# Designs tried in a protein design chat: VH-VL binders against q86l99r1233to1411. Part 8

Target 1, 179 residues: q86l99r1233to1411
Amino acid sequence: SNKESLPFRRDVIEKVINHLRENSLDTEGIFRLSGNMESVRGIVKSFAHGEPNLSFEVHNISNALKHYLRSLDPPLIPYEFFLMLLDARKNEDAETIRNIFWKIPSDNRVVLTLLVDLMVKISENSNVNKMNSKNLSIVFGPTILKPRTPTLDRMALMTETQLQCGIIQTFIEDFHYIF
Below, E stands for the ipSAE of ESMFold2; O stands for the ipSAE of OpenDDE; V2 stands for 0.75 times the mean of E and O plus 0.25 times the DockQ between their complexes.

## First folded at step 1 (VH-VL)

Design u09 (framework fv_umesolerbart)
Fold by ESMFold2-Fast, scan of step 1:
Order: structure tokens, then sequence, then C-alpha cells
Structure u09 (fold): chain C 179 residues (1-179), chain A 119 residues (1-119), chain B 107 residues (1-107)
């Protein structure tokens, strides 16, 4: 997290996702297990400069992507879509979720598609890597989908978080329908 | 300066139809979700309908679902509400309201247009 | 739908006094709550969003607080132009719903 939000670099994010797609599908706890924080911080800094440093161990690279996405403001899924996605998930309305997805700005939508495709492939290999769609949704729900004004109420935050995770789980499980 | 100007309000008989328009200026209309909100004489505010910035995602209040149709023309910077099968309880001032891009609240409202459904 | 309940229905206060208005949601709306002011014959005016963030141009005497199901709008040192009806609105869930309004009138 940074006092200044990092710029949205589609080119950088695509390179990092492609690296992880090639190198991380068999890695146990990918995105869940912490990397070395000094290494992660250095990698995130390289993303901000447009030159992703991918020479590190895969857990450091995956954590760097996670932290970079979390630092984006506005988030990968723009604020305007937050409420409508949560409501559609509450109603278990995959068709409405699909309709909303196709309204996301093209650069964000392409990155989201690549990220979810990576999550699908990781989840398909969950017998090896131990990361199913629910596990990945816990990692990415609050990371890429969040309100502009965070709640201070713990009960409200818990309900909100469950729906955020539910949206990402829906993206993974219904990928071929939505994307 | 952001401006929203409604028009089309009229006296109409029960069962009739009416189309409301809202002309937007002072902002990039195609980047904002829009709403219709109504207020019956002497009563409170009631949300009627929502349309996303592209026009593809639409929501209605249960009281108007199946009778009202919200639409927009981003090239003309206009929002519409087509009302059919009008009832006495649809009598209200109808406001168009903009949703702030970075949040889901109504940051600007038009002056309203009065719809009276009476025989 | 989420039911928004405002209390009191009418609040009688003198100029210069503090007015405290309550808004309750039937289920949690996080901090996704806005407040609007409406004067007779006029459209509603934006006041507060995100439960506590004052809109641009709104005087500092207006403040909002709360989260989840309990929210408060406070007007300190009430001015003559503040006598109006105030509505809370949740934008957490579809359909968007408004409270019944609190009329702030001269005592």
Amino acid sequence: as target 1 above (179 residues)
Amino acid sequence: EVQLVESGGDLVQPGGSLRLSCAASGFTFSSYSMNWVRQAPGKGLEWVSFISSSGSYIYYADSVKGRFTISRDNAKKSLYLQMTSLRAEDTAVYYCARVEYSSDWFDYWGQGTLVTVSS
Amino acid sequence: EIVMTQSPATLSVSPGERATLSCRASQSVSSNLAWYQQKPGQAPRRLIYGASTRATGIPARFSGSGSGTEFTLTISSLQSEDFAIYYCQQYNNWPYTFGGGTKVEIK
C-alpha cells in the first residue's frame, strides 16, 4: 500500500500475469503464501517504473502482483460497478454479472480477463497447488473490487467481503459464460 | 457547470402513456449512470429507475417494473423514461439525477417535471 | 428491499440550536448512505455521501456519522436557510431506498 496510488500499467500487469501463467500453476499456496517483504517491495517498485523484475522466486512475484493491484485507485474493477455487482451476486444472477462485466472499460476488462483466466487455470490445478476458486476469491475479492468509501462497521464489512469474494468466485466458476 | 433539465410532464388519463426527457450539459454524459426519482405531492422521495453509463444495465422499482422503460442517447446527451399503463399513484414530480462516477450517490438533480394521472 | 426509517418525523428547533436527525436501515448498508436537503418547491440538494463525507460547497455545520444500520445527520448552529426536509438514502443494495424524511421547522 502506498500514500500515492500507483499508475495503472496494463503492459506491466500483462507481462506479470503471463509469467505467472507459465511458472506458477503447480506452486502450492500461490497468492496465499507470503513472499519476502523486501523483495516484494522492490518488485512492486519495478512495476511502477514500467520494468517488471521477474527474476525472483514465484511467491515474491505473485505477492507483488497482488499488492500492486491492491494499490490501484481506482481499483481494477472501477468504483461505479461495485454496488451493482454486489447486488447481482446477492441475487445469484450470473446474466446480470456478465452484462456488467462487458461494460467495464476495455483496458480494465482485458486485464481482468487475463487475471481471471490465470485464476481459472490455477483452480483447475488445485489438487497440486491447493488453491481452488474459493481460496482465490478470498485473495482477490477485496483486492480488485472495493467501494470508494470503506465501512467502519465490522458486521457490514463482513457481509460486504463475502459478496466481494462471491463475485470473484462467480467469475472463476462461470468464466466461459461471463468472459 | 453540471445541468439536468427534465421535460415532458403532462396531465394524462389512467392507462395512458407519456415520455419524459432529461437533457444533460456541463459534463461527459456517457461516463455517468443516471436515475429517475419521483415525489408524489406532499410525500417523500421514491427511486424509480437506474441506467448505467453505457445503457445496457437497467434496474426498476417493483412499482413500475413492466410499465416504465428507462433509456439514454449518449450522442444526444439525453435520458428518457417511457411510461405506459399509468395509474393515479404515478402522479408525482419526476427528477433525473446523476450518479457520481466514483460513488453511487446522486450528486446532481434536475428541477423536476410534474406528471399528473387523473381522469 | 431495505427499509429506511427516519426519526423524528418533525424536529422543531430555534435558530442557533443544534439539530440531530436519525436514520435507521432494516439491514446493514455499510457506509453507503447519503443525505439530501429539500426546500419547498425545490429539487433535493446533495449534502453528504459515504455516511460522513460532505459534498463540495456544503457548510461545515453539516456533519454525518454512523455505519451499518444507524446513521445521524447533525446541523450545528442552525441557520434560517437550514429549515427544510432532510432525506437519507441507501445506495448499498437495489432498489435504492429513501427514508420518509425529517422536517426541520422553526420552534
Scores: ipSAE 0.000, ipTM 0.466, lowest interface PAE 15.6, mean pLDDT 86

Design u10 (framework fv_umesolerbart)
Fold by ESMFold2-Fast, scan of step 1:
Structure u10 (fold): chain C 179 residues (1-179), chain A 122 residues (1-122), chain B 107 residues (1-107)
Amino acid sequence: as target 1 above (179 residues)
Amino acid sequence: EVQLVESGGDLVQPGGSLRLSCAASGFTFSDYEMNWVRQAPGKGLEWVSFISSSGSTIYYADSVKGRFTISRDNAKKSLYLQMTSLRAEDTAVYYCARGYTEDYLTGAFDIWGQGTLVTVSS
Amino acid sequence: EIVMTQSPATLSVSPGERATLSCRASQSVSSNLAWYQQKPGQAPRRLIYGASTRATGIPARFSGSGSGTEFTLTISSLQSEDFAIYYCQQYNNWPLTFGGGTKVEIK
């Protein structure tokens, strides 16, 4: 048992996303601004045990969700979809991105839908919270979509990162088409 | 100063009941998993029970399951162990131990109380 | 449950000598293994967690190694203050389990 890999808990993620939907839409820098790291670690640990501790300030909860998603192995979007999504984004092919989305396993797909819906709501309130689709894509691109083998070449990594962010931005901007 | 202080240990007769308390100070109690660990006189350490940071997830050693109840009050920064149907083999020093948040796993205990002695004898 | 077996039960060494304590798990616990020191009349003190990570404030002479089922705690230059009982503990599976302890006494 690998202690870096946390179990995928659909029920926990749904509770956390619902909490953030109710409490974070007006929060400046939501997901970008750091919480207290000790609190974040404690909250992430509560997620692993199936009982999210939501009694903390909203930046701690949002950062805990971000870190929890980043710790998933396999990631929220399973490894097998990584290259095909990057290729579809490179070709600016939203239809192919939609087709790939619907091939994602149902639990992952439902969680991804809830997460992107939250990102859409945050983005719609960006005049207050300062987090538009581009800002959210920078946060979540590398978090939920990553290669099985890390890219070590700096130029290739830059291109890869741009495409990862682009996929999340496409999810947000074309939400009603894709989801 | 990070500290755990146990209390409630006493001499009780077989079949009796006893409630142990553990008072936490110097840290955010609600961030940490907590455990009870016991040690019979002259013997080794034996894990007894676990409670998650919110109190929703609980585990027991088979030897105490159905007889002991772990609970916590995060507002009071206190951990409890309600013991019923006590047996001679429950005689031990009972330690309160904090789970370690930085390793993301329950079980590696970074802070221990000094212990409280429970003696089950007639 | 995972059974933790420590050896030897008692180790008698002179000050300045190297002490090596063994801990075996009945099945793999990955690196989720901690070592504790307990002096007479005192609560246990955590020395090592994650099999090899030394806890804050623990002297450099203490080191842990191993993974899976075989683990060792090494004290590179034993001092009189190291007289104690040492316990390993797995935190990979429920229930959490401790080894029977190794008593280190200064010869």
Scores: ipSAE 0.000, ipTM 0.447, lowest interface PAE 19.3, mean pLDDT 85

Design u11 (framework fv_umesolerbart)
Fold by ESMFold2-Fast, scan of step 1:
Structure u11 (fold): chain C 179 residues (1-179), chain A 121 residues (1-121), chain B 107 residues (1-107)
Amino acid sequence: as target 1 above (179 residues)
Amino acid sequence: EVQLVESGGDLVQPGGSLRLSCAASGFTFSSYSMNWVRQAPGKGLEWVSFISSSGSTIYYADSVKGRFTISRDNAKKSLYLQMTSLRAEDTAVYYCARDLYYDTSGEFDYWGQGTLVTVSS
Amino acid sequence: EIVMTQSPATLSVSPGERATLSCRASQSVSSNLAWYQQKPGQAPRRLIYGASTRATGIPARFSGSGSGTEFTLTISSLQSEDFAIYYCQQYDNWPLTFGGGTKVEIK
């Protein structure tokens, strides 16, 4: 919030996710391998202006989506849900996680549903693309779920990061129950 | 304190087999991806193999594909490298290395002391 | 595979001087580059990751810079314990690859 952030564009995110669903499921290291940073920055700029440029190589597009989501303030999962989701994960309480999901604002919830559905499909094809639910949780946990004020305590940060990843892994593995 | 301790290095005849182990302590082993990296005497570092935290995703260097098998036992907090059809060029110190938990795999923040494998007649 | 080339192979410097080590990737690795220090008989130690971020506990005299294909590790006011072999490593794509190393030795 103290730094420049990009506007939340549901329409843009939907177009990008749909493109990746159709074009990236067989791509090795999708979301893990970096794109060309100059290309990624240019693509992210196009997202901010409402006209996503999807003519680039798939790693550039996937990294652009990742950076765009990371830049959102508030994040895709709004700040007010952070502590309650971490607490529910600590208690291994999938029912509470499901109840919290349905309290998320509708535009954010629709985008989260599309993103997690993409992650489910990628993980189902992990024999080819090498990205399982754990790999995807490491990528997206800190990206879409974060506290309003980051913890400065190293041990607390490690614990929070594990729980953030755990939430996304729960979303992927229990998709049909939660979503 | 994070510790990685390799064992199993030995003198082996060409064509032989050997199993390396890496015992982890001081961290939640099941939450980290692990790697094997080797270094031939007087030479540089060469990445050998990767295994994800769950064990579901595995990668190998082309030089060892079909001959080496990486595995892990999260309950025992141990990483393994089963080596078969060993060749003279496999002679190296083998290091166990830990990947970062919440970022892309491939950054090694902790390394073991290494275990020497010598393949000769 | 991405080939990592380090230069020079050997760099002779005196204590207190600046050492500049180069690493080149055969294709862009963005900022997905790490630097390691290895002393004889010891395991490598991570110095830098993300091309420019110092690992915890690494002295401020170590700094990394660069992106894409050209990277530099700089050691300002080189100390006696800094004489070692330094390796760069890309983690942009599989297989993971290391440079051939630069030996920093006393002049």
Scores: ipSAE 0.000, ipTM 0.449, lowest interface PAE 17.6, mean pLDDT 85

Design u12 (framework fv_umesolerbart)
Fold by ESMFold2-Fast, scan of step 1:
Formats: sequence, C-alpha cells, structure tokens
Structure u12 (fold): chain C 179 residues (1-179), chain A 119 residues (1-119), chain B 107 residues (1-107)
Amino acid sequence: as target 1 above (179 residues)
Amino acid sequence: EVQLVESGGDLVQPGGSLRLSCAASGFTFSSYSMNWVRQAPGKGLEWVSFISSSGSYIYYADSVKGRFTISRDNAKKSLYLQMTSLRAEDTAVYYCARERYFDWLLDYWGQGTLVTVSS
Amino acid sequence: EIVMTQSPATLSVSPGERATLSCRASQSVSSNLAWYQQKPGQAPRRLIYGASTRATGIPARFSGSGSGTEFTLTISSLQSEDFAIYYCQQYNNWPLTFGGGTKVEIK
C-alpha cells in the first residue's frame, strides 16, 4: 500500500519542474533537505488527480517531485536500459550513453530532458544553493535509474550505486552533447 | 508576450547567398532551442534546421545540409540562417520557430520572410 | 525519417457539418503529434499538441485523438472561418516531419 505506483503524468511533472525552475535555483539544499512529510503527501496526492498543488514551500514541492519519481514503476529510465547504461558508464563511453538516451521512449525522454535541464541550472548556481552535479547525482541516481531486481550482494550494490550516480553526473556535465 | 520577427528575405539568383535573421523578445532566448521551417508556394511545411539553446547541438534537413548554416547570438537575442548555393527549390517562406524547452514542440512561430530564387 | 500521411487530400463539407481528418505516421510517435491550421497568406496556427490537448484560445469544436501511428482531428460543427488547410506534425523524432495537408473546402 505504502509503495503504490502512481500513474506517469507527463503534464503534471512538466508543471512541477517548471515551477521549480522558476522558484528554486537559489534555495540551499534543494532536493537534499527534507520538507514537511504531511505537506509532501498532500502534494503527491494532488499529482494523482492531475492538478498539482504548488502553493507550498519549495522544499515540500521538490520532495514531492522526488517522491513521485521514486514511486514510478517502471522508473523514469525504463528497466531495460539499466545494465547497458551502467556498462557504457564503466567504459566511459559518452557516445554510447547518448545513443542509449535516444532509444528511451519519447514521454520518458522528454521528462528526463526537463529534469536534467533543471539539474544543470541548479548546479550552475551551486555557489548559492550548495547542490553541485555530484550532490544531484546522489539524489536522482537511485530515484530514476534502478534494476528490476535489486542485488543482495554488498559489493555489487556499491559498484552499481557508483555507476548509477555516474550516469546522472554524466547527463548533467555532458548535457549539450547527450540531450 | 513572446514574439519572433523574421527579416532578410529577398529575390536572389540561383547560386546566390542570403542571410535570414529572427529577432526574439518576451522570453529568455538563451534558454530555448530554435528552428527554421519553410514552406514553398502552394506546398506544405518542411523543417530546415535546429539549434540548441547553447548552440552546441545543430541539425539540418538533408536538402540543405552543406549549403545552409544556422547560428545564434544569445546576447543579441537573434537567430540566423546563412544560405549559400541557392536553388530554385529553396524558394519559400521561411519561419523562425521556438520549441518548448527541449520538447521539440514548436510552440511559437514568426510571420515568415519570403525568399525567391529566380533568374 | 518518419513519414506523415494525411487523408483525404481534400475534404468538401458544408457549414454546420462534422469534419474528420486523418494523419498516419510510418512508425510510432507516441502522443507527440500537433495539428496546425493555415489560411491563405498566413502563418500556421497551432490547434492541438500532445495529440489531444487544445492550444490556448482554440474553440472546443476542435478535438484531437489517437496515439502511436493513427491520429484524428475532428471539427464537430464547421464554421465559415474553419475553411483552411490542416497539417499534422510529429515531434517525436528528428527530423521533425509534417503531413502533406488536408484542404477543408466549402461543398
């Protein structure tokens, strides 16, 4: 019940990302600092009804987006791309990462592009908000890119986590090459 | 209010060159990808070229590749299309169009500028 | 390139009648499909995007439907100002491609 998947609402996600782009670039610890959990739950519920409630403090809205993306099944980057992206990152092959990006289904790809563009803008303002590409990759790596069946091997999990974060960091740092 | 205003259309001889300009206002130009789309008289719409917000990513239609060059000046809020080796089939109204962030949806268009290639 | 095919090329209808225009993509474009209206001497005006979302200011008589490869634009009660050429456009893949147009003319 607590892990109920919400429907993929491209229109809702776009409205939320646009709001954050306009209101959050100077916010210290954006996506890292917690919001009020009761408010976050209320905002996420509004997403399910197609009318996002954006009248809350920015930390509550950013955490609601993070929670919503984390709840998607399949994740924003579909399961079938997980291993091939990790392999390309391990080989430091940005051309293959770009080729894989363009194979992602169009609605997912558009949302990913808007989300990464927001991450780029946040990272460019990291002197104020304290969120650089590495900080954002830790937040979004496990959120939008994950395996269908999690590994129980501790060393494999550590390696996968580093590569997941590495993919998001590559998306941010090589944005104009990949996207 | 988003506005796009094209200029530079003229009558040119085959083999000639022409530079089109598009002046943008009412939005943060440096944040948006831009496109050129053309329409020959009495014909349909044809996509011509794309440039990303930074200018780092550029695409051309096969029909114009090697002859046309798209560029932008974010400080001047202007988009350009340099056309060389013009042919009769390049005769068209050329539209400047903005896309919604990186969504490829053309959300605002200019009124167009007419290019006529004729002897 | 994704090829966009519109049918019919010409549709003759009377005011007050329903007009149904079709657009087919050679491969899936998901819902990334827009419809434009163009009157003589004017720039194209966007009516629909995302296959079914009406643009701001577009009358309710215009509706879009479809996904994947088959799309339809419906004008439920044609008005005199609706006689124009209508184009579909996919924005799923590069290069962007347009249909050949459907001319809606007076019967």
Scores: ipSAE 0.000, ipTM 0.449, lowest interface PAE 15.7, mean pLDDT 86

## First folded at step 2 (VH-VL; framework fv_adalimumab_6cr1)

Design a09b (at its last look DockQ between E and O 0.33; V2 from the best seeds 0.00; counts 0 for: pae E 11.5 > 2)
Fold by ESMFold2, look of step 2:
Structure a09b (fold): chain C 179 residues (1-179), chain A 119 residues (1-119), chain B 107 residues (1-107)
Amino acid sequence: as target 1 above (179 residues)
Amino acid sequence: EVQLVESGGGLVQPGRSLRLSCAASGFTFDDYAMHWVRQAPGKGLEWVSAISWNSGSIDYADSVEGRFTISRDNAKNSLYLQMNSLRAEDTAVYYCAKAEYYDSWFDPWGQGTLVTVSS
Amino acid sequence: DIQMTQSPSSLSASVGDRVTITCRASQGISDYLAWYQQKPGKAPKLLIYAASTLQSGVPSRFSGSGSGTDFTLTISSLQPEDVATYYCQKYDSAPYTFGQGTKVEIK
């Protein structure tokens, strides 16, 4: 019943992001459209193994990255930063969000920078790929920023998701200030 | 083989409650947003509610807000609609629909379940 | 809220005719528009998304065009199996409003 957690592998994530940066900017619905379920599962396993297999259609790769990041425990943004980032977003305080980002461990910061840069590039080409900053924030907000102890309160979970998406949207829209 | 099967419709008096279910199969349910859409007899389609993959984002049509509650159980691959304070105007076939992401087109749709609200 | 106005409400045409259905949004929705076909007694079926992208398995006689506020569904050569009601839907954000529908019949 419990989802299997996967190890954080900076080198794998860097390779996958670089591949997507080279191959996905013109792809309609990147990170939004489905891939082949069997292919995606196999690719995620290759990420966890440390030997990413990128010989697949680009939607399979983007879906695999999304699922891999969701399966990380701890998440890409470590648990201790969750509440302070959400509070900074409630106050619409990009300066505090920037200060918190720079306190994140170095390996996580490098990967997060590469991931958000990819999202910026995709959003800049949204006329072609149909993925703007809002679309991308919905995909990545709850995926990379989550609480250590999930709430069972549905209203609180809805509020958390809105704030998680807002933080990612701030990362994309204020990229040059924050990163 | 993606399938959506609605259930729980029936005849109910105004002011009463009813709970609809939608059973999903053939895809990874917790990767997708889900929606409810209704169609009154002889009328057009009316969007009712949306829920994100993790239940963290939820929206309702104005006509049902405060009376209906959408929810999902990802462990059971099931979507729900709790309908309280039912009115005659809620009489419709209720469809569940799969969306690729929250703000997305709907594909596929279930075959629907009929809710009749009459005295 | 953005209203979706679909026209005509019904039409009758001969087999082989070119059929055009219009959908108008009260505010710009970019290309976040879908078209659905609903045959009597059946659930709706997706035809087109992103205003002009044909869903897999949909016959090529169906096409969509437009962006912003004005959108068109075209059936280049009406077939007997195309008797249905057609709906447009915006999906740029909630509410995910449908047009009122266009009933298409054969003369």
Scores: ipSAE 0.005, ipTM 0.567, lowest interface PAE 11.5, mean pLDDT 89
Fold by OpenDDE, look of step 2:
Structure a09b (fold): chain C 179 residues (1-179), chain A 119 residues (1-119), chain B 107 residues (1-107)
Amino acid sequence: as target 1 above (179 residues)
Amino acid sequence: EVQLVESGGGLVQPGRSLRLSCAASGFTFDDYAMHWVRQAPGKGLEWVSAISWNSGSIDYADSVEGRFTISRDNAKNSLYLQMNSLRAEDTAVYYCAKAEYYDSWFDPWGQGTLVTVSS
Amino acid sequence: DIQMTQSPSSLSASVGDRVTITCRASQGISDYLAWYQQKPGKAPKLLIYAASTLQSGVPSRFSGSGSGTDFTLTISSLQPEDVATYYCQKYDSAPYTFGQGTKVEIK
């Protein structure tokens, strides 16, 4: 995947999230099932230009958002919070996770709040769309929370990924407490 | 055509270790969760372990927790099950199975590989 | 943990008979239930998922119903090729527990 770093566009992300909130809650496998890659690339490009193309099928839009977020540098959750969050997750410390969240820069925090709110809404309809908090966390964990330096050890990477996903799962399941 | 082929089964003594492999083909391996399910001779099906497409989520049955380790190599389209401290009750045909997503049904299944734990 | 209980453990019926197998979960699992068919010496095959959705390629004589705790697999007209052991499975969350199985035979 062409990891081109795209600019952080709060306004675009909000529009896309709102669109997905209105159009994807009943969509089976939202964020999980793949769209058309050509379409997805085009939509991602539109994000970078400040005018999101939302005329596509919802899987393409959701995948575009996912890919866009993945391409951000720094990640939606800045690098300086990575280890702190992982440590908090290891200790199953939701309070510390909450405290760390509120230290995140305001624009990032707002977007993160909107994104997780969307995940919450999706997960509440998981009987229909089959995307529970776990499935969503698996998708977004390594997407929005990344280390500055990737680990090369396979087992360490696996553990790291689990913690990343776990943190996102905590965000979803304890949304009202954290956000 | 989607194919799952298990390997690594055989006869082993109690307390020993064995590593199973599942080779996947005919689909995008890293888009799917994978499972291990076992069946003792003449008995029913028993879920063993699950792993998400990116290994971000892993679960084990209580009967194997702490002894078995599930892993995957998406670059090799391979699923693994490291089985340590094997017991007689671990004797079974071990199947790998594909799941559409984590917390979903199993389809398809491999043909299985037999593990026999006996002194 | 949620217990999955099938009834009956075994049954024998004639060709053309209506066959019903039940699966009960000790707790609610919504529609996160699958049915599998396993013929002797073969790997299991998916029949039904989401409690009532027929898998592609499966004969229409198979149907599933239920939600929450009580589920049913029905074969409207039993055929010789349906001789097998059938399993229900929950997949709402780990563990993905199977029922004990129901062996179906022809008289």
Scores: ipSAE 0.627, ipTM 0.883, lowest interface PAE 0.9, mean pLDDT 95
ESMFold2 (binder alone), look of step 2: mean pLDDT 95; pTM 0.964

## First folded at step 4 (VH-VL; framework fv_adalimumab_6cr1)

Design b1 (at its last look DockQ between E and O 0.05; V2 from the best seeds 0.00; counts 0 for: pae E 16.2 > 2, placed apart)
Fold by OpenDDE, look of step 4:
Structure b1 (fold): chain C 179 residues (1-179), chain A 119 residues (1-119), chain B 107 residues (1-107)
Amino acid sequence: as target 1 above (179 residues)
Amino acid sequence: EVQLVESGGGLVQPGRSLRLSCAASGFTFSDYAMHWVRQAPGKGLEWVSAISWNSGDIDYADSVEGRFTISRDNAKNSLYLQMNSLRAEDTAVYYCAKAEYYDSWFDPWGQGTLVTVSS
Amino acid sequence: DIQMTQSPSSLSASVGDRVTITCRASQGISDYLAWYQQKPGKAPKLLIYAASTLQSGVPSRFSGSGSGTDFTLTISSLQPEDVATYYCQKYDSAPYTFGQGTKVEIK
């Protein structure tokens, strides 16, 4: 995990997601298996410069996207929505989750929609790629949904993590209702 | 192929000094942070020290702070650990490890070199 | 400093069994956690980084999960070659503390 913050580039993210949509749906362990780190670093660097280098194997590209998203500050889902989403998930309130989603800034919302759409497509082919909605939520939960200030209480963190991943899982499983 | 080879281990008496070396090959050494990790016989892994690519950042475990000095020579693709005032509890296999960046995972590891501190 | 605690310290299971090892940090470390495998007489090998990303070449039966303080390494189907000691490690900042290790054996 890289702690360096990179600028949010909607256009780059869309290109990368589109590429992965076309080339990664049958790839076993997509987003879960690592690629070549030298290549991954190079690809991430290309993101920062506005033109993604997509001439690499899909594990390298998917990991580059994951690391890039993780480095965003604020996260893809802005901090102000974190607690509201967790509370909605805690109450199993899909309508509230939906309402919160549509309050997210437009660029973030568009990217989030594309990203979750990709996850849906991947999960539908989980018999082949071994990445179901749960596995994807584990990968992307801490990547795109984070608190501004970390909680120090262990029990609170445990619950937070579960809800965090659960929200992403809800995005995937209830995609057509939320998005 | 990325390789790390430790050397310099041996038997020393308490209070003495020893210098470990790690020879790196198969990658651009000067681009990566490096670490020392040790393992006492039959025990777990213990992080010892870290150094950034340009030696701008250095950290030590509390157990070795003030006694050990990590350094590197990028021109020689080498990592070093100067160990002074050695104690019996410093007895361990010492590994050098490559990190992608300063705060990252360790991969790969060297084979390790054994340091035995005994009277 | 942040304490890293693994559970259990050791376990014995049959070939094909599902094995779960847990690692707990005394404070939140986000997903800055790695898992290593060490076989007897060998250097540690990286299995997982960023809590859930498998290193290249690692069998798919290995998986990692968790964020914050509680992490899990899972072997979906234990194989004879998986006999080793496993360590978690935080790398959010120095010190880069390891868990005490979990020894995995075959019955």
Scores: ipSAE 0.050, ipTM 0.717, lowest interface PAE 3.3, mean pLDDT 93
Fold by ESMFold2, look of step 4:
Structure b1 (fold): chain C 179 residues (1-179), chain A 119 residues (1-119), chain B 107 residues (1-107)
Amino acid sequence: as target 1 above (179 residues)
Amino acid sequence: EVQLVESGGGLVQPGRSLRLSCAASGFTFSDYAMHWVRQAPGKGLEWVSAISWNSGDIDYADSVEGRFTISRDNAKNSLYLQMNSLRAEDTAVYYCAKAEYYDSWFDPWGQGTLVTVSS
Amino acid sequence: DIQMTQSPSSLSASVGDRVTITCRASQGISDYLAWYQQKPGKAPKLLIYAASTLQSGVPSRFSGSGSGTDFTLTISSLQPEDVATYYCQKYDSAPYTFGQGTKVEIK
């Protein structure tokens, strides 16, 4: 199933993001609308094996990328950056967020840059695709920025989730400053 | 309205075969995984088999593996269960069920078709 | 294979009582647990999925809790129409095993 931890494969993620950049900017509800989960599981399996199969309807590809990123361990933004990014977001400190971004390992930074650039391009076409920066931040916040040890306190978890989304929203809205 | 209608049940002798059908309407059948679940008279629910949207992934309960074959025809919006080498313990109401995902909960269910295996 | 054990097998309660049904998996299944209600002669009806998410149209007196191996279905105030047999089901992977069922009756 799509619940197992998956290895980081930079070249696969780059191919998938480039495919979506070429094929999804006009797609209504991209990353929000569901795909066929059986197709999505098969596509995620092809990503994990290093042989991405992109011959599917675009919602299946976007959902597969989302699920693949959720299944990475360690996550796209490594665990060591979680608390410092959340603290910087809590203080609304975009300069510190930028400084932290540039400390992320280079392979992760390249993929993160491509992913956020895709989100910027989708949000710039939101009149057509109906996906703005807030919508996209809700999809990707908890997906790529995770604690090593999740809290069990419901109120703390809600606050944590809001901060995770806020960091991604800052990445999208301040892309040219941060990246 | 989403509908699942099973058919093909009946009385059959042990060792013989029977083919069940499930006709789907009110949704895009080819997007969803489908399952068979059975319930012996007066007993609980027993999962029988699953098939993915494109028939690329199939699973069976141990109790039926090697005897039952699940299949689907997406052009006809139909799910099938071929039951071979039937035994008395296969006597049950057979339900088809729509799954949101292959590994997911079932909603909705059909109303079932009775299979009786008796000498 | 993972076994699913429900308890109790049967219970009787008065209208308005809080009713609790438990389901135990022999190994961890995270939150991949559904609850179904079945009335005599009818197909099962989904109540809860993902251990605690209430299906649309299900009364709010139904709730689910738990994760891992121990799960609970609660009816906060039993109503006459809640007389039925209740089943838990794991769906983390095949086989998609059901519990034995719990019959709920009114005294």
Scores: ipSAE 0.000, ipTM 0.472, lowest interface PAE 16.2, mean pLDDT 89
ESMFold2 (binder alone), look of step 4: mean pLDDT 95; pTM 0.963

